# VHH binders against Putative glutamine amidotransferase MTH_191, part 6

Target 1, 304 residues: Putative glutamine amidotransferase MTH_191, of Methanothermobacter thermautotrophicus (o26293)
Amino acid sequence: CGIAGVVYKDGKLHSVGADMTRMLHALQHRGPDSAGFAIYGGLGLEENDYLLNIEVKDKPGLLDMVKETVELVSPIGSDEVIPSVENHIIYRCRITLESFSQLKPLIMDIDSIDDVIVLNGSHSFEMIKDVGSVLEIADRYDTWSKKGTHAIGHTRFSTESIVDRYHAHPFQSYIIPDITVVHNGQITNYWKIREPLERKGHIFETNNDTECIVHYVADKLASGYSLEEALEQSVKDMDGPFSYIVGTPQGVGIAKDQLGLRPGVMAENDEVFAVASEEVSLREVMDTSEVEQISPGEVRVYEI

## First folded at step 1 (VHH)

Design u02 (framework vhh_7uia_1)
Fold by ESMFold2-Fast, scan of step 1:
Structure u02 (fold): chain B 304 residues (1-304), chain A 121 residues (1-121)
Amino acid sequence: as target 1 above (304 residues)
Amino acid sequence: QLQLVETGGGLVKPGGSLRLSCVVSGFTFSRYAMAWVRQAPGKELEWVSSISSSGGSTYYEDSVKGRFTISTDNAKNTLYLQMSSLKPEDTAVYYCAKDLYYGSGTYFDYWGQGTQVTVSS
């Protein structure tokens, strides 16, 4: 698997969708089975507006049932249907809620419909994840045209015979708004990390390591940790080998396990902070020979 | 106006039982996941249990699992916590709270005054 993140330091809109597409395409050899993006700062949603991405099996009446479920809670402001593979579509809609606390209950109501899976709901970022190569996904979702202040992304190599959208990165947690994670590697003390989070009431939908990481980071942030502090504590608590990147509305962070067995590199100049699995990815967004290896147990963060 | 009123606390011996109630007013109860949280003297708030907005899913802190049962009565806008096999370590002020992130147990709003539970012989 390959991971990447990019931040423009001026806090203005840049072509981060195109940047991330190039960064992930350079990492395609690490993961050809699926790819995903979280693009921040470009949606321009009002305070209580959210974007939902919903995977719906292409069969009669099912999309209508999804729309009816959404409309019990919110009018649909705008929507689109994106055709995908394996007899599925992606339904995207903009909704208005009274508070963020209504989002996860709505997601669970939609997700209760057979052959329907909510991929995410967000305010500050656009999620794009699907099966296929980076360039296939870029063409399907028009990532080349997407603007934002920063983005993170992932290319996946599946160890299972079936690759699906639900398990593609990025993963999101709903205990705080708009936190995303992309990850490469394994957490070898998975249940030691998961059990305390479950005791705190975190609801796990998968046995996926990446979901465990996003719950962990969200828990720390909700408890008052800074992003840097949360990532520093994670490398003490989690056993690798792993490398992961977190996206938040404010920026991007990368963490590498104590043994440093999974790659992670960074490059930085006055305009851009970028992190990735490999140097070739960084060179897609800046013209530099100043690539730095992330050391074992090290974290790097840039917040606008 | 949002208001949560907890009742049902009191003094009980180890092994005893209590039922806590929380009457909710000022919002539509069934739209929100609800939680019980507690605070022992000199300690931080601890999440105890959550119930989904539909009432179909319940979640518990490991130390209370099998001993406590959370439930709702949507017609009465009331949240319950049935506590059995009570232990001295269950001594705390119990608050009902709107669970902000559907069973997360970590981030929640609470507006109740709390009800004291004391487990002592």
Scores: ipSAE 0.000, ipTM 0.152, lowest interface PAE 17.6, mean pLDDT 82

Design u03 (framework vhh_7uia_1)
Fold by ESMFold2-Fast, scan of step 1:
Structure u03 (fold): chain B 304 residues (1-304), chain A 120 residues (1-120)
Amino acid sequence: as target 1 above (304 residues)
Amino acid sequence: QLQLVETGGGLVKPGGSLRLSCVVSGFTFDDYAMAWVRQAPGKELEWVSSISWNSGSIYYEDSVKGRFTISTDNAKNTLYLQMSSLKPEDTAVYYCAKGRWLQYPTFDYWGQGTQVTVSS
């Protein structure tokens, strides 16, 4: 798997969708089978507005059922249909909720419909994830045109026979808004981390390690930890060979486990902070010979 | 011997139109992404528009959307930029470029450029 993150330090909109597309394509030898993006800062939603991305099998009446379920909770402000693979569409709609706490119950209600999967609900980022190469996904979703202040991304190499859109990175937690994670590796003490989080009200959709990481980070942030503190504590609490990148509305962070067995590098200049699995990815967004290898147990964060 | 030759630039009044052409030789046109990039006096290079290897994907910089149209004629190995509603801020040297990516492409080859001046 490949992972990447990029932040423009001026806090202005830049072509981060194009940047992340190039960064992930440079990592294609790590994962040609699926790719995902979380692009921050370009959505510009009003307070209490959210964007839903819903995967719907293309069959009569299903989309109408999805729309009716949404309209029980919120009027639909704007919507669109994006064609996808295997006789599926992505239904994207803007909604207004009275509180963030209504979002996860709505997602669960929609997910209860057969042949319907909610990919995400967000306020500060746009999520794109699908089966296919980076360039196929870029053409399908027009990632080249997407602007933002920062982005994180993932590309996956399947050693199994199935590449699953539902299990593709990035993953999101709904305890606090707009926290995303992309991950490479394994957590060997998974259930020791997961069980306390479930008792605190985190709802797990999968047995995926990446989902566990995003719930952990969200829990720490909700408890008053800074992003850097949350990542530093995760390295102490989590066992196994991993590296991960977290996206928040404020920026990006990367963490490597104590053994440092999964790659991670960074580069920084006056304009850009970038992190990735490999140096070739960093060179797609800056010209620098000053690439730093992230040490075992090390955490690096940039917030604008 | 790869070569990109731009033509069609000139002096035009605000609100006017120009059509730029780029003839490519030494490679198969539709094997690569093609782009128009401009540079105004004293400023950085600015990407204007790109068209994909198969002409299926087209992208524009926000300031030119609705005013400029990029197209190709693969039989003639020619890239075009139709420019309408020209503004003084469109004044620049326009370059044809062969690249890897549809937006902000890594440029493998550049043409010599053609000057566009928008002035009353």
Scores: ipSAE 0.000, ipTM 0.108, lowest interface PAE 21.2, mean pLDDT 82

Design u04 (framework vhh_7uia_1)
Fold by ESMFold2-Fast, scan of step 1:
Structure u04 (fold): chain B 304 residues (1-304), chain A 121 residues (1-121)
Amino acid sequence: as target 1 above (304 residues)
Amino acid sequence: QLQLVETGGGLVKPGGSLRLSCVVSGFTFSNYWMAWVRQAPGKELEWVSSISSSGSTIYYEDSVKGRFTISTDNAKNTLYLQMSSLKPEDTAVYYCARESGYDYLRAFDIWGQGTQVTVSS
């Protein structure tokens, strides 16, 4: 699996979708089976507006049922259908809620429909994740045209014969808005981390390590930790081997476990902060031979 | 018409075994984590075990680990709990439940009616 992140330091819109597409394509030898993106700063949503991405099996009446379920609790401001593989579509819609706290109940109602899975709900980022190569997904979702201030991404190599969107990165938490994680590796003390978070009210959709990481980081941020402090504490609390990248509305962070067995590199100049699994990914967004290896237990953060 | 139908409960002696079954209808079994939850007389609900839709990931409450085995048969849309070395402390109503990822109070969105397990001499 490969992970990448890029931040433009001027806080203005740049072609980060194209940048991330190139970064992830350079890592396709690590994950040709699926890819995912979280692109920040480009949605321009009004306060209380959210974007939902919903996986729907392509069969008669099912999409209508999804739309009816959404409309019971929220007006649909705009929507589209994106055809996908495996007889599935991605239904994307903009909704209006009184508060972020209403998002979880809506997602639960939609997920109660058979052959329907909510992939995400967001205010500050656009999530794109699907089965296929980076370039297939880029063409399907038009990532080349997407603008933002920063982005994180993931490519996956499945050891299974089946790869699904539900388990694709990025993952997000619904305790605090707009926090996303992409991850490479394994959390070996998984239940020691998960059980306390569930007691605090975190909702887990999967048993995926990446989801556990995003809930952990979100919990620390909600408790008043800075992003850097949250990541530094995660390295102490979580047993690897892992590396992961966090996206927030303010920026990007990367963390490497104490053993440092999973790769992670960074490069930085006056315009760009970039992190990735491999140097080849970094060279897609900057012309540099000055690549730094991230040390075991090290955390690097850039916030706009 | 989402429904979970439980069978297999009954009276058993300490050290005995029972197999609980939960037949699922109205939803695609292979997309959900499934769980067993129990409630002893006068006690709170206690989570017992969870299993992934593929059957490859399984978790147990510490007090039942090594004695209970959770499993699924996707072709039959059936969740099982094989209970061995039963103790009087295992006496409870056992519920099968679909794992929804809800908050602590509503982590399960669909419940069976429950089946009574009584472990008594």
Scores: ipSAE 0.000, ipTM 0.127, lowest interface PAE 17.5, mean pLDDT 82

Design u05 (framework vhh_7uia_1)
Fold by ESMFold2-Fast, scan of step 1:
Structure u05 (fold): chain B 304 residues (1-304), chain A 120 residues (1-120)
Amino acid sequence: as target 1 above (304 residues)
Amino acid sequence: QLQLVETGGGLVKPGGSLRLSCVVSGFTFSKYAMAWVRQAPGKELEWVSSISWSGGRTYYEDSVKGRFTISTDNAKNTLYLQMSSLKPEDTAVYYCATGYSFEDWGLDYWGQGTQVTVSS
């Protein structure tokens, strides 16, 4: 797998969708099976509006059932259908809720429909994840045109014969808004981390390590930790080998386990902070010979 | 339990060739992707090459592309890395791994490693 993140330091909109597409394409050799993006700052949604991404099997009446379920809770402001592979479509819609706390119950209601999976719901970022190569996904979703202040992304290499959209990165937790994670590696003390989070009310949809990381980070942030403090504590609590990147509305962070066995590099200049699995990815967004290896147990954070 | 046993390392002069082998036991080989990873003295692990679960796709780190070839023999439960045009910077311990991606329940297992030394 490959991971990447990029932040423009001026806090203004830049072509981060195109930047992340190039960064992930440079990492295609690490993961050809699926790819994903979280692009922050470009949606421009009103305070109580959210964007849903829903995977729907291509069969008669199913999309109508999804729309009817959404409309019990919220009018649909705008929507689109994006054709995907394997006899599926991605349905995207904008909705209005009274509070963020209504989002997860709505997602659970939609997920109760056979052959329907909610991939995510967000306010401050646009999530794009699907099966296929980076460039196929970029053309399908038009990532080249997407603006934002920062983005994170992932390319997936599956060691199994089964590939699916829901398990592609990024992952999101619904305890607090708009926290995303992309990950490369393994959490070897998984259940020691997961069990306390479940007791606090986190709902796990998978046995995926990346989901465990996003729940962990979201829990620390909800408890008053800064992003840097949350990542520093994660390195102490979680056994690797891993590298992961967190996206928040304020910025990006990267963490590497104590053994430092998974790659991670960074570079920055006056305009850009960038992190990735490999140097070749960084060179897609800046021309620099000053690439820094992230040390074992190290975290790096940039917040706008 | 999974066992990965690497062989084929050794001392070779620049421009030389070696073939590394990794014999796998304890699982159904053809259902898993395999990778070669290396570690030079005092440096981090570096991914070298991967082969997909279907055997139809191969991937290489830029510095080895065109020089190294990864392949499998499913009947023998064996992963290979054919290395040609070796350079001093290829000096490292080479590890066989079950995969080089994020996976549930830790399918990333590495063997003991085999030393490759390229010197004039």
Scores: ipSAE 0.000, ipTM 0.196, lowest interface PAE 13.6, mean pLDDT 83

Design u06 (framework vhh_7uia_1)
Fold by ESMFold2-Fast, scan of step 1:
Structure u06 (fold): chain B 304 residues (1-304), chain A 121 residues (1-121)
Amino acid sequence: as target 1 above (304 residues)
Amino acid sequence: QLQLVETGGGLVKPGGSLRLSCVVSGFTFSSYAMAWVRQAPGKELEWVSSISGSGGSTYYEDSVKGRFTISTDNAKNTLYLQMSSLKPEDTAVYYCAKHRTYKVYGEFDYWGQGTQVTVSS
């Protein structure tokens, strides 16, 4: 798998969708099966507005059931249908909720419909994830035109017999809004980390290590930790090998396990902070030879 | 710690009714989808019914639809299966199961010990 992140330091909109597409394409050899993006800052939603991405099997009446379920909670402000492969569509809609606490129950209700999967619900980022190569996904979703302040992304090599959209990175948690994670490697003490989080009320959608990481980071942030403190503590608590990148509305962080067996590099200049699995990815967004290897057990964070 | 405890099984005559209960502890009940799964002697596990974590959606195997009703009491952390018009083919050990997520479909991560239902004259 390959991971990447990029932040423009001025906090203004830049072509981060195109940047991340090039960064991930450079990492295609690490994971050809699926790819995903979380693009921050470009969505421009009002305080209580959220974007839902819903996978719907293309069969009569099903999309109508999804829309009816959403409309019990919120009028639909705008929506679109994106055709996807294998007789499925991605339904995207903008909704308004009275509070963030209504989002997870709505997602649960939608997910209970047969042949329907909610991929995510967000305020500060646009999530794009699907089965296929980086360039196939980029053309399908027009990632080339997407603007934002920062982005993270992933290319996946699946060891499973089934490759699906839902298990593609990024993953998010619903304890804190708009926290996303992309990850390469394994958490070997998975259940030691997961079980305390479940007792605290975290709801796990998969047995995926990446989801465990996003719940862990969200829990620490909810407990008053800074992003840097949360990542530093994760390196102490989680056994690797792993490297992961976190996206938040404020920026990007990368963490590398104590053994340092999974790659992670960074480069920065006055305009850009970038992190990735490999140097070739960094060179897609900056013309510098100043590349730094992230050391075992090290974390790096850039917040706007 | 985390456990599911089934009760309500027993011997019942064809056409009869039976109510199974499953008391849950160790997790936030309403945050996960719950299911009933059965196993007849010498057969594979067969999914019977599931209910979403919100309680808003229920699903049934075709052979039990219209005869069985799944429900929850969140205040009591209890899952129920009301069984009516019971047939000899419904004879099985019935297990309460927790879905890994709030979604109805997918893997189960925790199971009860099971309760025996026997439909015979």
Scores: ipSAE 0.000, ipTM 0.164, lowest interface PAE 15.7, mean pLDDT 83

Design u07 (framework vhh_7uia_1)
Fold by ESMFold2-Fast, scan of step 1:
Structure u07 (fold): chain B 304 residues (1-304), chain A 121 residues (1-121)
Amino acid sequence: as target 1 above (304 residues)
Amino acid sequence: QLQLVETGGGLVKPGGSLRLSCVVSGFTFSRYAMAWVRQAPGKELEWVSSISSSGGSTYYEDSVKGRFTISTDNAKNTLYLQMSSLKPEDTAVYYCARVTYTYKSGDYDYWGQGTQVTVSS
């Protein structure tokens, strides 16, 4: 798997979708099976507006049932249908809720429909994840035209015969709004991390390591940790080998485990902070040969 | 239409036992974590116990641990709470709830109507 993140320091909109597409394409050899993006700052949604991404099997009446379920809770603003592979479509719609606390219940109601899976719901970022190569996904979703202040992304190598969209990165937690994770590697003390979170009340939907990371980081942030503090504590608590990147509305962070067996590099100048699995990815957004290796146990964060 | 229906409450003496049942309809039971929550007269809602969607993990409030057991029967779409060694302090209306965000946070989207448990001499 490959991971990447980029932040423009001026806090203005840049062609971040195109940047991330090039960064992930440079990492295609690490994971050809699926790719995903979380693009921050470009949606411009009003308070209490959310964007849903819903995977729907392409069969008669099913999309209508999804729309009817959404409309019981919120009028649908803008919406679109994106054709995907394996007889599926991705339905994207803008909704308005009374509060963030209503988002997860709505997602659960939509998920109750057979052959329907909600991929995510967000306010501050646009999620794009699907089966296929980076360039196939870029063409399908028009990532080249997408603007934002920062983004994170992932290319996936699946050891399974089937690649599913829900388990593709980025992965989101609903404990606090708009936190995303992309991850490469394995948490070898998974249950020692998961069990305390479950005792605190966290609900895990999968046995995926990435979900464990996003729950952990969200829990720390909700408890008053800074992003840097949360990532530093995660490196002490979690056994690797892993590297992961966190996206928040404020910025990006990368963490590398104590074993240091999964790659991670960074480059920074006055305009851009960028991190990735490999140097070739960084060169797509910065004209520089000054690349730093992230050391075992090291955390790097940039917030705008 | 989602519906949760609790039964099994009643009047019992201290030290007695009761088994509460919650029959679920309108959603796929095995896809959701479930909880029992209670409310004593004039008190705030209190989480009692939760069970994961797989049924593999169970959680209890400290005051009921060792006395109460939560379980599911997916074939019957039914959630149970076996209550033993009941105390006057357990007197409350007991609700079955579908969990959304966390087992303990009170973030629930659907509740049953409740079943009254009264522990008195």
Scores: ipSAE 0.000, ipTM 0.397, lowest interface PAE 10.4, mean pLDDT 85

Design u08 (framework vhh_7uia_1)
Fold by ESMFold2-Fast, scan of step 1:
Structure u08 (fold): chain B 304 residues (1-304), chain A 119 residues (1-119)
Amino acid sequence: as target 1 above (304 residues)
Amino acid sequence: QLQLVETGGGLVKPGGSLRLSCVVSGFTFDDYAMAWVRQAPGKELEWVSSISWNSGSIYYEDSVKGRFTISTDNAKNTLYLQMSSLKPEDTAVYYCARKYLRGFYSDYWGQGTQVTVSS
């Protein structure tokens, strides 16, 4: 699998969708089966507005049922249908809620409809994830035109015969808003990390390691940790081999386990902070010849 | 321990009624949608109805809409399916299922209860 992240240090909108598309295409040899993006800062949503991404089987009446469910709690401000493969569509809509705490209940209501899966709901980032190559997804979702302050992304090599959209990276947690994770590798002490989080009230929807990481990071951030502190504690608590990147509304962080067997590199200049699995990805967003390998147990964070 | 136990099935004549019950233990309804699914002899599983605790949103398969009513009694941790105007094609084993977010049904299904509609 390949992971990548990019931050523009000036905090202004840049063509990060195009940047991340090039970064992930450079990593296509690591994972051709699916790709995903979390693009921050470009949605321009008003306070209390959220973007939902909903996977819907393409069959008569089902999309109408989804829309009716959404309209019970919020008028639909704008929406679109993106055709996807396997007789599915992605329905995107903008909604207004009184608070973030209403988002999870709405997602649960929509998920109660058969052949419907909510992929995510967000305020500060746009989620794009699907089966296919980076360039196929870029064409389907027009990632080239997407602007933001920063982004993270993933290309997946599936060892399973079935690759589905929900299990593609990035993953999100709903304990606090807009935290995303992309990951490469394995957590070998998975249940020792998961069980305490479940006791705290985290609800796990998969047995996926990436979901465990996003719940862990969200829990630490909700407990008052900084992003850097949360990532530093994670490399002490989690057994690898893994590397992962976290996206937040404020920036990007990368963490590498103490075994250091999964690759991770970084480069930065006055304009850009970038991290990735391989240096060819970094060269898609900057001209620097200075590439630093992230050491075992090491954490790097940039926040605007 | 998480358990779902269905009861209320039986033999009924066409046009008759039955009420299925599913008692759950090991979790509360607050965080989960619940569903009834059925399997007719020699056929694949068919979703029948779902209910959400957060909005009270209720959905039915077209073939049962207007004839079946799904409901919960949260104080009793019980999910119900009131079936009326039963038809021979409703003959199936009916299962209570907990539906996870971002997936179909959890691994937590009941044992099922047989409904037979025959003259």
Scores: ipSAE 0.000, ipTM 0.348, lowest interface PAE 12.7, mean pLDDT 83

Design u09 (framework vhh_7uia_1)
Fold by ESMFold2-Fast, scan of step 1:
Structure u09 (fold): chain B 304 residues (1-304), chain A 122 residues (1-122)
Amino acid sequence: as target 1 above (304 residues)
Amino acid sequence: QLQLVETGGGLVKPGGSLRLSCVVSGFTFSSYAMAWVRQAPGKELEWVSSISGSGGSTYYEDSVKGRFTISTDNAKNTLYLQMSSLKPEDTAVYYCAKDSWFTGELRYMDVWGQGTQVTVSS
């Protein structure tokens, strides 16, 4: 698997979708089976507006059921249908809710429909994840044109015979809005991390390590930790081997486990902070002779 | 070897229309995004529009949205800019460029043509 993140330090809109597409394409040898993006700052949503991404099997009446379910809660402001592989479509729609607290219940209602899976719902980032190569997904979703202040991304090599869109990275939490994670590796003390989070009320949809990481980070942030503090504590609490990148509305962070067996590098100049699995990815967004290896147990964060 | 040649410019009255053409040679046209960029007298270069290599996605600078349409004809290796409802502010030299990364940012554009002059005046 490959992971990457990029932040423009001026906090203005830049072509981060194109940047992330190039960064992930450079990592395609690490994961040809699927790719995903979380692009921050470019949606321009007002408070209470959200973007839903919904996987729908392409069969008669099913998309109409999805739309009807959404319309019980919110008018649909804008929408599109993106054809995908294996007789599925991705339905994307912009909605308005009274509060963030209504989002997860709506997602659960939509998920209750057979052959329908909500991939995510977000306010400050656009999520794109699907099966295929980076360039196939880039053309399908038009990532080249997407602007933002920062982005994180992932390429996946699946050890299973099929690739599941829902289990592709990024993963997000619904405890606090718009925290995303992309991850490479394993959390070997998974249940020791998960059980306390479940007691606090976190609801887990999968047994994936990446979901565990996003719940952990979201819990720490909700408890008043800074992003850097949350990542530093995760390295102490979680056993690897892993590396992961977190996206938040404010920026990006990367963490490596104590053994440092999964790669992670960074490069920085006056304009850009970038992190990735490999140097070749960093060179797609900056001309630099200085690439820094992230040490075992180390975290690096940039917030706008 | 690599060459872009713009044609179709000229003098037109406000409210009129023109179609610019850019003939591309020396690379696989459909593999790269293409852009139109303009420069008004005494002004900086301004990105106008880009189209993806597949032709499926198009983007426009805000001042030309709804008035200009970018398109490609892969069989002819030709990029077009259909301009309608032209305004005096559209007076500029229009350049065709390869937008290798489909960003709409001038710094990522290469293989420029020589340009074609569009003058909008009564």
Scores: ipSAE 0.000, ipTM 0.117, lowest interface PAE 20.3, mean pLDDT 83

Design u10 (framework vhh_7uia_1)
Fold by ESMFold2-Fast, scan of step 1:
Structure u10 (fold): chain B 304 residues (1-304), chain A 122 residues (1-122)
Amino acid sequence: as target 1 above (304 residues)
Amino acid sequence: QLQLVETGGGLVKPGGSLRLSCVVSGFTFSNYWMAWVRQAPGKELEWVSSISSSGSTIYYEDSVKGRFTISTDNAKNTLYLQMSSLKPEDTAVYYCAKGPYYDFRSGYHDYWGQGTQVTVSS
């Protein structure tokens, strides 16, 4: 699997979708089976608006049931259907909620419909994840045209050939808005991390390590930790080997476990901060004079 | 010192009713969403219900819809869960929580109440 992140330091809109597409394509040898993007700063939604991405099997009446379920809670402000593989569509809709806390209950109601899976709901970022190569997904979703201030992404090696969009990275937690994680490796003390979070009321949908990481980071941020502090504490609490990148509305961070067996590199110049699994990914977004290897147990963060 | 104190649990026969109460101290109750969460023996933590700070927006887990009612009394800093038509599968420790089921932002060690045991049998 490969991971990447890029931040433009001026806080203005740049072609980060194109940047991330090139970065992930350079990592395609690490994971050819699926890819995902979280692109921040480009949606321009009003304060209480959210974007839902919903996987729907292409069956008569099913999309109508999804729309009816959404409309019990919120009017649909805009929507679109994106055809996907294996007789599925991705339904995207913009909704308005009283507060962020209403989002997960709505997601649970939609997920109760057979052959329907909510992939995510977000305010500050656009989630794109699907089965296929980086370039196939880029063409399907037009990532080349996407603007933002920063982005993170993932390319995945799958153990099975079955289409599984939900378990693709990035993962999101709903304890706080707009926190995303992409990850490479394993957490070997998984239940030691998960059990306390469940006791606090985190609800886990999978047994996936990446979901555990995003719940952990969201919990720390919700508890008043800075992003850097949350990542530094994660390296102390979590046993690897792993590398992960977190995206927030403010920026990007990367963390590497104390063994340091999973790769992670960074480079920055006056315009850009970039992190990735490999140097070839960094060269897609800057002319680098120096690439730094992230050391075992090290954390690097850039916030706009 | 922030604390949540749950009361009202006990042993009840199937079809019976109980009212759980959660008294809050140390923060302004009416500024936050509140939730009930439960844990059955040997099972994962399960969200039950949430109520908005205004009391106008309420959500329930599907298995309790029509049987449980969440409410607040802001003057008393108290959250309630009225439980009716109780089933053996409702047997669990019930916890009061600040925020909706995914919004636990206090960073406080005792943010979660101590819980109150509900047992539904014979």
Scores: ipSAE 0.000, ipTM 0.128, lowest interface PAE 17.7, mean pLDDT 83

